# Ledger of designs, part 8: VH-VL binders against tRNA threonylcarbamoyladenosine biosynthesis protein TsaE (tsaE)

Target 1, 162 residues: tRNA threonylcarbamoyladenosine biosynthesis protein TsaE (tsaE), of Nostoc sp. (o52749)
Amino acid sequence: MTIDQMTIDQMTKIFLADKESTLNLGILLGETLTAGSVILLEGDLGAGKTTLVQGLGKGLSITEPIVSPTFTLINEYTEGRIPLYHLDLYRLEPQEVLSLNLEIYWEGIEIIPGIVAIEWSERMPYKPSTYINVLLTYGDEGSRQAEITPFNCTISDLIATK
Key: E = the ipSAE of ESMFold2; O = the ipSAE of OpenDDE; V2 = 0.75 times the mean of E and O plus 0.25 times the DockQ between their complexes.

## First folded at step 1 (VH-VL)

Design u08 (framework fv_unasnemab)
Fold by ESMFold2-Fast, scan of step 1:
Structure u08 (fold): chain C 162 residues (1-162), chain A 127 residues (1-127), chain B 107 residues (1-107)
Amino acid sequence: as target 1 above (162 residues)
Amino acid sequence: EVQLVESGGGLVQPGRSLRLSCTASGFTFSDYYMDWVRQAPGKGLEWVAEIRNKANSYTTYYAESVKGRFTISRDDSKSIVYLQMNSLRTEDTALYYCARDQYYYDSSGYRHYMDVWGKGTTVTVSS
Amino acid sequence: DIQMTQSPSSVSASVGDRVTITCRASQGIRNYLNWYQQKPGKAPKLLIYAASSLQSGVPSRFSGSGSGTDFTLTISSLQPEDFASYFCQQANSFPYTFGGGTKVEME
């Protein structure tokens, strides 16, 4: 998916029949998103957030296993098309998130720009000026729904792929 | 004052349609998910349907017993949630409640609970 | 669907009694269980959410406990206004499902 224009609240719904569908959505995002993209991942426990990030890694041609950074908070994967920065804020209070200086991962000044994927993004006391919100909800019989809402950006490729 | 008022109930024949309305007041209706819950005479509670808010794209969910026959919808400009009931059966006879679904998202997932209820509107499907 | 089994179906009690109502889920629902009170002729009222969180305005004599599949609602010292029906409800998965209810009656 390509971010090309500023667009607020342009939401796309995608039905995900199974785990493979969630993985494939991640692959599409990993193949198409440009360096500097920030994905905020929200959703019910077990709704496939980790699976989506594993898809992002595959789409970037990362062969190293993608694991949740539960204890490290941040995992960096640099072998792909562009870097993947995978964050999991599960263990932190908002005040503790401030000390991480998360903006270095998307402002492109101190580190090489890549795709930033943040799990438990509701723990953030502030958000980037440009981001893609991905909400995964659990449906019946193992299905999921992804609600993709770009903020201050446009995702034309994803809309066309429904 | 936070209030929900249901209307539209009545006596209908099997196979017919009926639309229920629930008018909300005293809170920012557009921020909340809304549910319909029914109660057959002398029986317990049965969840019927939920509609999410605009931020969550008005996503809808239904109980299996009503899926394909009932449609939940809302009009945020009027603070009304609707339940369109098609192909009514005698088993649909119940008092229908409208409820406000409070949600909260944290590290353990979404928490949903119905914190405000209307007094209900009676639907009788007679054979 | 997740089946909610509530027990007892009814209990006779006196003012001042400790009343315990149980609710069992057919599958794990974590702490996504709510308790509602329904007085005769009235709509349900939320008492407890997330298994143990007391709703604002609800008296402290009401408490909830449990996680996974087994849950309890306790009224530590029954008052006249507590004679009512009580329902548990799981909010872990769609469709949401309710227990069959427990009627707390005057002895």
Scores: ipSAE 0.000, ipTM 0.480, lowest interface PAE 18.2, mean pLDDT 82

Design u09 (framework fv_unasnemab; at its last look DockQ between E and O 0.03; V2 from the best seeds 0.00; counts 0 for: pae E 13.5 > 2, placed apart)
Fold by ESMFold2, look of step 2:
Structure u09 (fold): chain C 162 residues (1-162), chain A 129 residues (1-129), chain B 107 residues (1-107)
Amino acid sequence: as target 1 above (162 residues)
Amino acid sequence: EVQLVESGGGLVQPGRSLRLSCTASGFTFSGSAMDWVRQAPGKGLEWVAEIRSKANSYATYYAESVKGRFTISRDDSKSIVYLQMNSLRTEDTALYYCARELRYFDWSSTSYYYYMDVWGKGTTVTVSS
Amino acid sequence: DIQMTQSPSSVSASVGDRVTITCRASQSISSYLNWYQQKPGKAPKLLIYAASSLQSGVPSRFSGSGSGTDFTLTISSLQPEDFASYFCQQSYSTPPTFGGGTKVEME
């Protein structure tokens, strides 16, 4: 898969034949997204959210293992092209998320700018002003579908090529 | 290139005042927390003060040894952090560093973790009769 | 305030030696500990944050470990540019506090 296989605007549906396809989508995003990009990941348990983030890490040239931060809530990786901030809100209720001031990760207030990837973003009662939403759903025989929706941006705006 | 340049140090008598400046360049200053750290001659490092970004309401924090005497402030339009030092004592004699603070939220403790990744060369303050 | 006790205050070593510096907090600080290097006449430089995370551009011969109250900085094979002073610093609670420093000198 390549960037020119995605439409640049409202919504793109992508068929993911297997786990490797999900990984490759992540790699493409990690190789091309700019610092300050926010990816909101939605989908049921086992839909491939962590696999996509593992792809992001590979695309950023991160060599250490990327694991779900379900119990730690966040894992931070500064080895690659730009930082990767991997959050998992599974253990939180929406009211608890309100108290956590997540805006600091995408406002660039006091944190090194990087890619912010948030698993279980359905738990967020609020969203950043710009982001990419990725909804992963089950398909047939180990396949997935990714629905990629940029909000208040285009994917072209977030890509680091000139 | 990220740079921090301190200025305003000098020789002053006890009880007098001095104002330090730290000029920042090469990064988005308005989004960063900033610190002052000092080092007395031949001694270790002592944190002095911190000022948070505009998004954190410019909150300030001070070491007990300087609280009530020193005031940290910032001007985001000029990318400058200041340290107003009043009622100076001989114990305030030190090389004063300005540092950029980076922060992470630690979800396991629901607290912020931080470190100082860029430091200036420092400006010397000598308080002597 | 959380007191940071750093040991030893100095160590005499040769190029190629393994050097270990310890830092003890007066209460648990989880993993909120940073290590800085300071060469004579220069500003401190961040080496390690969060007890064990190596800052970008820092050689892999530096490593950190520990949690709670006891932390170590290890230089696996000392190089000529590593003769310097090293400081730990807790970032668990305000005020942040530094250890007294460890001077690594040529034997």
Scores: ipSAE 0.000, ipTM 0.535, lowest interface PAE 13.5, mean pLDDT 84
Fold by OpenDDE, look of step 2:
Structure u09 (fold): chain C 162 residues (1-162), chain A 129 residues (1-129), chain B 107 residues (1-107)
Amino acid sequence: as target 1 above (162 residues)
Amino acid sequence: EVQLVESGGGLVQPGRSLRLSCTASGFTFSGSAMDWVRQAPGKGLEWVAEIRSKANSYATYYAESVKGRFTISRDDSKSIVYLQMNSLRTEDTALYYCARELRYFDWSSTSYYYYMDVWGKGTTVTVSS
Amino acid sequence: DIQMTQSPSSVSASVGDRVTITCRASQSISSYLNWYQQKPGKAPKLLIYAASSLQSGVPSRFSGSGSGTDFTLTISSLQPEDFASYFCQQSYSTPPTFGGGTKVEME
């Protein structure tokens, strides 16, 4: 197994051979990201958004099951290294998203700052000043591809193991 | 859909200036490096310039043939990359393409590989007396 | 600068033929080699990146191989839509440089 550091300071594509790979990417992000970080997740249904967040949780040492917040809209996990706020905007229109006042989560004014992971982020009428955008797309034979784009930030010292 | 649209080409005399624009859409422009590549009539491809993202301090690179004469820049708020071409020469005559440069991380080699995956249709620059 | 020598400059082939295009770098570029296809009047299209990775949407009849200084683009069974020019490009160091191109023509 080779361990190398990866710095994401520009749009970067990563091949995800399987679900485990997607999970591992999440783990790496969970281990690397700090409180206040926002991850915007894009991709079609089944692209692995929730899987990535599950990895994120694992990277944060969250032991409780991380499930899709499609109906609950927001799931909060506070047992990890830092809190994880998992949002799913799939069922919402942009106007409805406005009413959620999402900035509460990444501004940390009313809640403990943590990592904010937002599925179906394309529904957001506005975005934070700093975030990581992850676009998951289908590949061949069940594979996926992640396109990671930092916005006003960088992901440094991501340790890739393989 | 990711799209690049070049504009600003035209006919100019040697020594004159021209400014090309490339408008990007369909992706997070601010996070991507952008390139200009040109192709003289009936010739091959020649890389002209690159500008990196804000995270990379908008670093710019130029082909030796255009250094000191061309300037690449970008406006992330408008999703536009520019190519200011000064002191134009007849040999600058070409179709100028704008291209998005992406980086691929290969797990097996733990290496980054760079490529231009999206190209515009190009804008024609003709320098003639 | 790294010089990319592409061969042949042109090749005549028929539908169904196996076509091989080679690209040689003046120094080792590891796997930092891309292949582009360009049809007349059109912009280049990425086919292969990282020497052997197939770009999404590109037919599997296209393949890339090689590392170091010698690289190959192969079209296993040439189709009518494959008649075009092909360019290799090194991304190992700046400036990135292109091969001279190979025009695949109908025999």
Scores: ipSAE 0.508, ipTM 0.844, lowest interface PAE 0.7, mean pLDDT 93
Fold by ESMFold2-Fast, scan of step 1:
Structure u09 (fold): chain C 162 residues (1-162), chain A 129 residues (1-129), chain B 107 residues (1-107)
Amino acid sequence: as target 1 above (162 residues)
Amino acid sequence: EVQLVESGGGLVQPGRSLRLSCTASGFTFSGSAMDWVRQAPGKGLEWVAEIRSKANSYATYYAESVKGRFTISRDDSKSIVYLQMNSLRTEDTALYYCARELRYFDWSSTSYYYYMDVWGKGTTVTVSS
Amino acid sequence: DIQMTQSPSSVSASVGDRVTITCRASQSISSYLNWYQQKPGKAPKLLIYAASSLQSGVPSRFSGSGSGTDFTLTISSLQPEDFASYFCQQSYSTPPTFGGGTKVEME
């Protein structure tokens, strides 16, 4: 048996053949990422951002159904390995985002550190000092591509297969 | 929309210096490796230099023909990559392209493949007396 | 340095033709081979990476094959916009090196 490990330390494109592939990428990230990780999700409506976050939840062993927080702005899931904070900024102007004090979710001072996943991160006037950008785009025949770019951080051991 | 815009080219005499700039937009610049590739009039493509991301310690690589004379650098706060060209020679005359280098992870071979997916329109450097 | 030899240097073809371009590496480069298209006065455009992976937005009439030392780019049914120069490029070893190019011209 061979153990193979994957590290993402620069912009890396991953082909996703179908919705299940997107879910599985989310699962790998949820199993691998440490508390305090911030994922900025970009891409068109329907590109699989919510599917990726559903994968994150499964990777964290969250059994509660993960739904889009478009109207609630944030959904918190605390039953897993570490918490998952899922935000969707679609409805907000940049000045309204400022009022959310999003930094409390990654500073680890007032809120228990976990994985923060932010959809429509393009609406953020400020970004955390470290984050992982995930851009999901459409491909042919229902496929997607994920472009994963770490900023001031590295994702190690993303894939470990025996 | 991912875009790269080069500037700084021009006519310069042998032995002089020029600094080229490439301004990036539409992606997380700080996470990408960036390359300079040149093309002499009527000739093929020649890779010149690469600079990696901060996570890869801003590692730099150069073609042997420019090593010691050219320096690649970047300013992540401005999304700009630079090519400082010193001791210019007539054979450095070319259209200089800035390109984003991306990698692809292949599940079946567990390998990373590297390629330049976006190129700017280029900036012309002419070195003559 | 790894040398990339491209053939033919030029080919005359008509719309609807199947066009095949070959690229040979001076040593094995596994599948670390990319193909670029360059139209007159324009920057190169990525067509294929990792020998056979089609870049997003590139028409399906383009395909790549091969591994090791011998590689092929195929255009299954040439369109007017495909008259251009094509370059292979190895990314197996530094420095990355390009083939000499193949010009696809109208018959």
Scores: ipSAE 0.163, ipTM 0.730, lowest interface PAE 4.7, mean pLDDT 88
ESMFold2 (binder alone), look of step 2: mean pLDDT 92; pTM 0.923

Design u10 (framework fv_unasnemab)
Fold by ESMFold2-Fast, scan of step 1:
Structure u10 (fold): chain C 162 residues (1-162), chain A 125 residues (1-125), chain B 107 residues (1-107)
Amino acid sequence: as target 1 above (162 residues)
Amino acid sequence: EVQLVESGGGLVQPGRSLRLSCTASGFTFGDYYMDWVRQAPGKGLEWVAEIRNKAYSYTTYYAESVKGRFTISRDDSKSIVYLQMNSLRTEDTALYYCTRGYSSGWYEDYYMDVWGKGTTVTVSS
Amino acid sequence: DIQMTQSPSSVSASVGDRVTITCRASQSISRYLNWYQQKPGKAPKLLIYAASSLQSGVPSRFSGSGSGTDFTLTISSLQPEDFASYFCQQSYSTPHTFGGGTKVEME
């Protein structure tokens, strides 16, 4: 079974043969997840976290290029089905993350709810009450593996159609 | 064309101060982290200081050997990064390089892709 | 601070030789390792970033490998212009510490 044939309920542990597979996983998530979803991205340098977010953007019908926010910290994309908030905490210590008030991106009070994708989420000293953890690991011959773990929610709770 | 030009080096007595400047051209200076790296005569490279961009609140970091004595700062309107060196020691004698911190975006990496020619600081009585 | 140990400190080699330089981090740095080349009287030049990614314009005879704590830079067939010093650098956290360097000299 290819990633294009998998339902979100089957996405606990996914083999990703190449970069296109990682992109397609992102597309599926971008097409499926509801506003207010928070995705915490973990994985070593080069594991495909940014590629997954590029897929999220494509799944949301965002036409502008999705780039890593390593030097901007936060990239906001508002042209799609729902907004995409792409954060990269690589350059921050956990104590510095506290000053970002990240909760504004998922609480739906000051900022329009969208999909929040946070790279280097292991830098966060606190986590949202509900989120999806995506761990990307290296496999053989350029492959990757994604482990998708929802916390205090089910994936079905975060699907637009349900 | 992308370049970095350091200036301000010279001969200075121990305990005195010196300010180095690095003028950037050919790129959007304000989007990049800037670093200082030094090299003592006949020795290896030592990272000295980093200043981040506006998105990261111009946060600064220092090597332990210079902490409390050196201050890195930047003026984005002039495309200049500075290194203010106070309480200079003979151990600070080195060629000081200005470097641009960069990421490919793909790998979430960090590297120094542009280096100036350096400015020489000699701390001697 | 993360300490970077580089070996050997110097190596004598001839044109056409395969040269391997090793770098070891005191803790895991994932793939956040860069390699720089410095020719006499010149500023360092980036060769490799993210442990194995070749910088644009750098000849394919240069390659990097490794992850975690152990890394290598290989020059598959040494050319006259490759006689230089080589430095590894971790970019995982500040301070961005360098290895002690390896001088590749003509024998």
Scores: ipSAE 0.006, ipTM 0.584, lowest interface PAE 9.8, mean pLDDT 84

Design u11 (framework fv_unasnemab)
Fold by ESMFold2-Fast, scan of step 1:
Structure u11 (fold): chain C 162 residues (1-162), chain A 125 residues (1-125), chain B 107 residues (1-107)
Amino acid sequence: as target 1 above (162 residues)
Amino acid sequence: EVQLVESGGGLVQPGRSLRLSCTASGFTFSDHYMDWVRQAPGKGLEWVAEIRDKANSYTTYYAESVKGRFTISRDDSKSIVYLQMNSLRTEDTALYYCARDTRGYSGYDSYMDVWGKGTTVTVSS
Amino acid sequence: DIQMTQSPSSVSASVGDRVTITCRASQSISKYLNWYQQKPGKAPKLLIYAASSLQSGVPSRFSGSGSGTDFTLTISSLQPEDFASYFCQQSYRTPLTFGGGTKVEME
């Protein structure tokens, strides 16, 4: 198999009218993504990144509260359909990220494969070979916009039409 | 069609510098990580350095033996990867290979599937 | 660094023999292991990637197996062109590291 056989590498823009729309996008992603999926979250402070991850958790049938890992760095949720690993690299320099061996979370060797959601992914000096980039930005009148770009992988048509 | 051609090797005194170049052709250079691997006369293979693609912020990695002395870089517009070698030591004497690092379909495997013929670096007084 | 221990360092064999080369990682590397063949005066050639995946154009007599720390390269029926050196390489973590090599020599 070639490396790009399943890559569409196409940005999909999704209008998010309110907080519930952002949560629902997260739910759809949590319901449809398979174990080993990596989501790199970017966007302005307050743009809904935590809300999207709360949606991911709900879509995975996780019932415990999902909170920002800003100070804990990594929060693990193992209750749902597959695990959710939620990381926030805000407090780290790129060279400090190298010491975390983040690849362990998507390689499926030492830990059970799940969905990996990484906030402040621009802090990463390296990225997985396959991932989904999700950029959340402000829109007009309190709305938000999500730009979803799969890299070296595909997303379902169901996700692309949201 | 797909090929890598190394150049820039030669004889140099300890403490001096050399810059190696590797020109790629026949594939989309900007989509691949690139590696330098060396082999001392009669010895095995030793990985030296890697540079990732733009999507991975051109992140660089080095073997401990060269860290702080060697710098890997690339010019995607010319399809060239470079290895700047400073403070050369006799232990750096080797044939230097350029290799294309291909990531597999799953995204979790990586391998060096295309190699150049190498360029010889001899560090001696 | 992850150390790759390869054995044997050399093996004498005849055409038609089954040859087995082993490679051991100092820590678990899952299936992030590649095998290369190198003939005298030539650049290395990829044979196997992801521990067991045969590279396009490589004869089916070559096979790889293993996961975690223990890996094997097998040549089921040695051919004259197979007398060469073989190297394993882990791609799990930088620095990338190679085994010491195994030279397959004619008996």
Scores: ipSAE 0.000, ipTM 0.484, lowest interface PAE 16.0, mean pLDDT 83

## First folded at step 4 (VH-VL; framework fv_lerdelimumab)

Design a03
Fold by ESMFold2-Fast, scan of step 4:
Structure a03 (fold): chain C 162 residues (1-162), chain A 121 residues (1-121), chain B 109 residues (1-109)
Amino acid sequence: as target 1 above (162 residues)
Amino acid sequence: EVQLVESGGGVVQPGRSLRLSCAASGFTFSDYAMHWVRQAPGKGLEWVAVIWYDGSEKYYADSVKGRFTISRDNSKNTLYLQMDSLRAEDTAVYYCAKGRYSGSYTHFDYWGQGTLVTVSS
Amino acid sequence: SSELTQDPAVSVALGQTVRITCQGDSLRKYYASWYQQKPGQAPVLVIYGKNNRPSGIPDRFSGSSSGNTASLTITGAQAEDEADYYCSSRDSSGYHLVVFGGGTKLTVL
């Protein structure tokens, strides 16, 4: 994604004091995002990507433990408010991603739509028409920062209270 | 304030083993992937191995795969490299490096000063 | 197995501009990082993620990227810039795998 296709006023930067703050951001997103929401998740390794997705699961009232799909590709959690589809494209080339027909996870035609969280989204040769990019980075003194950038949507359209 | 201090280098005979340590301070060690990078005398940098922040993933350069083992102890803020079946070509300064990742790049924001390993008879 | 190619040596006159280049297929997917190394010292990060500078790195250092090529530019080279410069990128086969270029020795005349 190219930053010149987005306005500065659409980006939200959130200070996260600790890992619990990252979990709580995930919980907020899980409680408020609608089915068909796609999150493209970027960040420093260990900066809280797994913690954020664990928060998403908690916000969706999923009681099953959320684990990394690094070696399984897709983990599906269907017991919550809406499903959570957690994808990790780390081991795939772009040509292999095309064969997965990933659009079935957000278009709501062939499977029940839910929240889709995708790690290593640069493996995708295409993007959904609407998505949220979440970049997690380290800040000063053990803090983290989240940069939330919606594409073809606004964050206020997707979350009730921010 | 961020410091990485390598130790354990020395002179060792071919076929023997050595274990390197890297003591980390000034950052939350358990939140970062850690790497080993080496440099043979007068040569360029060569990436050796990485271990993910929680120890769940480990990857190696083909030149050391099957002979070297990377590990970490997050309770002691220490990174290790166990080097078995050492060869003359493993002679190098070994650097500990702190990994940073984004969706589109990887970089090492801090490096230790290195520890010299000489494999010689 | 991807690789990054650098010219082994380059020279620049004091106060002039020099560009050091790095080429490889991984650069089509990922941005390069650049490290400066002086004799007997550990490498120092000077540019990451295309054109970001760490705190303490002079603004005469900049990065650029196009296709399979990444470049480090030093505008107004100083004597202390004389060093070996290494590019680095993710290997195309995986996020955790890292590859280095062969290094370029910069001589400031």
Scores: ipSAE 0.006, ipTM 0.511, lowest interface PAE 13.7, mean pLDDT 83

Design a05
Fold by ESMFold2-Fast, scan of step 4:
Structure a05 (fold): chain C 162 residues (1-162), chain A 121 residues (1-121), chain B 109 residues (1-109)
Amino acid sequence: as target 1 above (162 residues)
Amino acid sequence: EVQLVESGGGVVQPGRSLRLSCAASGFTFSDYAMHWVRQAPGKGLEWVAVIWYDGSEKYYADSVKGRFTISRDNSKNTLYLQMDSLRAEDTAVYYCAKVPRSGSYTHFDYWGQGTLVTVSS
Amino acid sequence: SSELTQDPAVSVALGQTVRITCQGDSLRKYYASWYQQKPGQAPVLVIYGKNNRPSGIPDRFSGSSSGNTASLTITGAQAEDEADYYCSSRDSSGYHLVVFGGGTKLTVL
């Protein structure tokens, strides 16, 4: 008999000296995360969320430009190791997110599993059963801080490398 | 025990209107998105329209947009397709089809038997 | 707006294996579903979500997906498998839009 275990790791704080450091964190995540991974991105406008997703794309070996989906809601990239689904919930009220059926992006039934990166995830009134929350905040001139909190999973091996 | 029964098909002249119905039973109709799919004689399947579980979202194939209207009455467990300005190329068997759950799903676990619409002069 | 391309016809000898293919750019993002249709009957879902079979579908039916291609494989074809087979997927141009392939007529010799 096997029993599924729920593991919750502690928050990890990563100092990001510049935008290239944010890109490199994204690259590490893109190289190491498995299909079906969900990253919830939080933080102020301009804090580097799009830069992190550009890093994810590079880590997945996606060569096409990755741009913000603020007006398109969803941008999908299929060139890499696994797909990248980049969502931005900025335009939606929480009740509208419930009707969007976002779980189709990580459940692997109709949509091929990949990495799901959701900006403005604080708009979500519900969360996936497993996910990685990434909060990006401003630091000194040009620097950022990433607060990485996994839920029902662990990423300690990934973050230790950075 | 899911059943979908289409009705309302028949022979109609070009430019006229026809309303199709699909009576649903064996599941909680108000929880599921519903689709219409058609098939011209001897041809392949062509998606026509979808309506979300609460009627809040509706989408149409370009070939019918502006002429067809999908609707539902959850109190009667019935799906409708209002077909206006009918053309010869609308001649087809029309199927109603159910998704496995509400929202964005686009594969169909149950289909009705279909109802034939013939548009001819 | 996505197009799904299927060969119009294929033949297989009784008891042999046949593969029906479906190609389109939407298949890089979305799994294909497969429907079997016999003359005068409604379509029947045989495969969804890469390689899942609904209850009652024989295990000789299997699905696969790679790049822009999805395939339906029938291992040890039986006479009753003679039918039209349609692939279907999401249309990348819209949330609830559905696209079907043109269909493949399978003849069991």
Scores: ipSAE 0.454, ipTM 0.788, lowest interface PAE 2.5, mean pLDDT 86

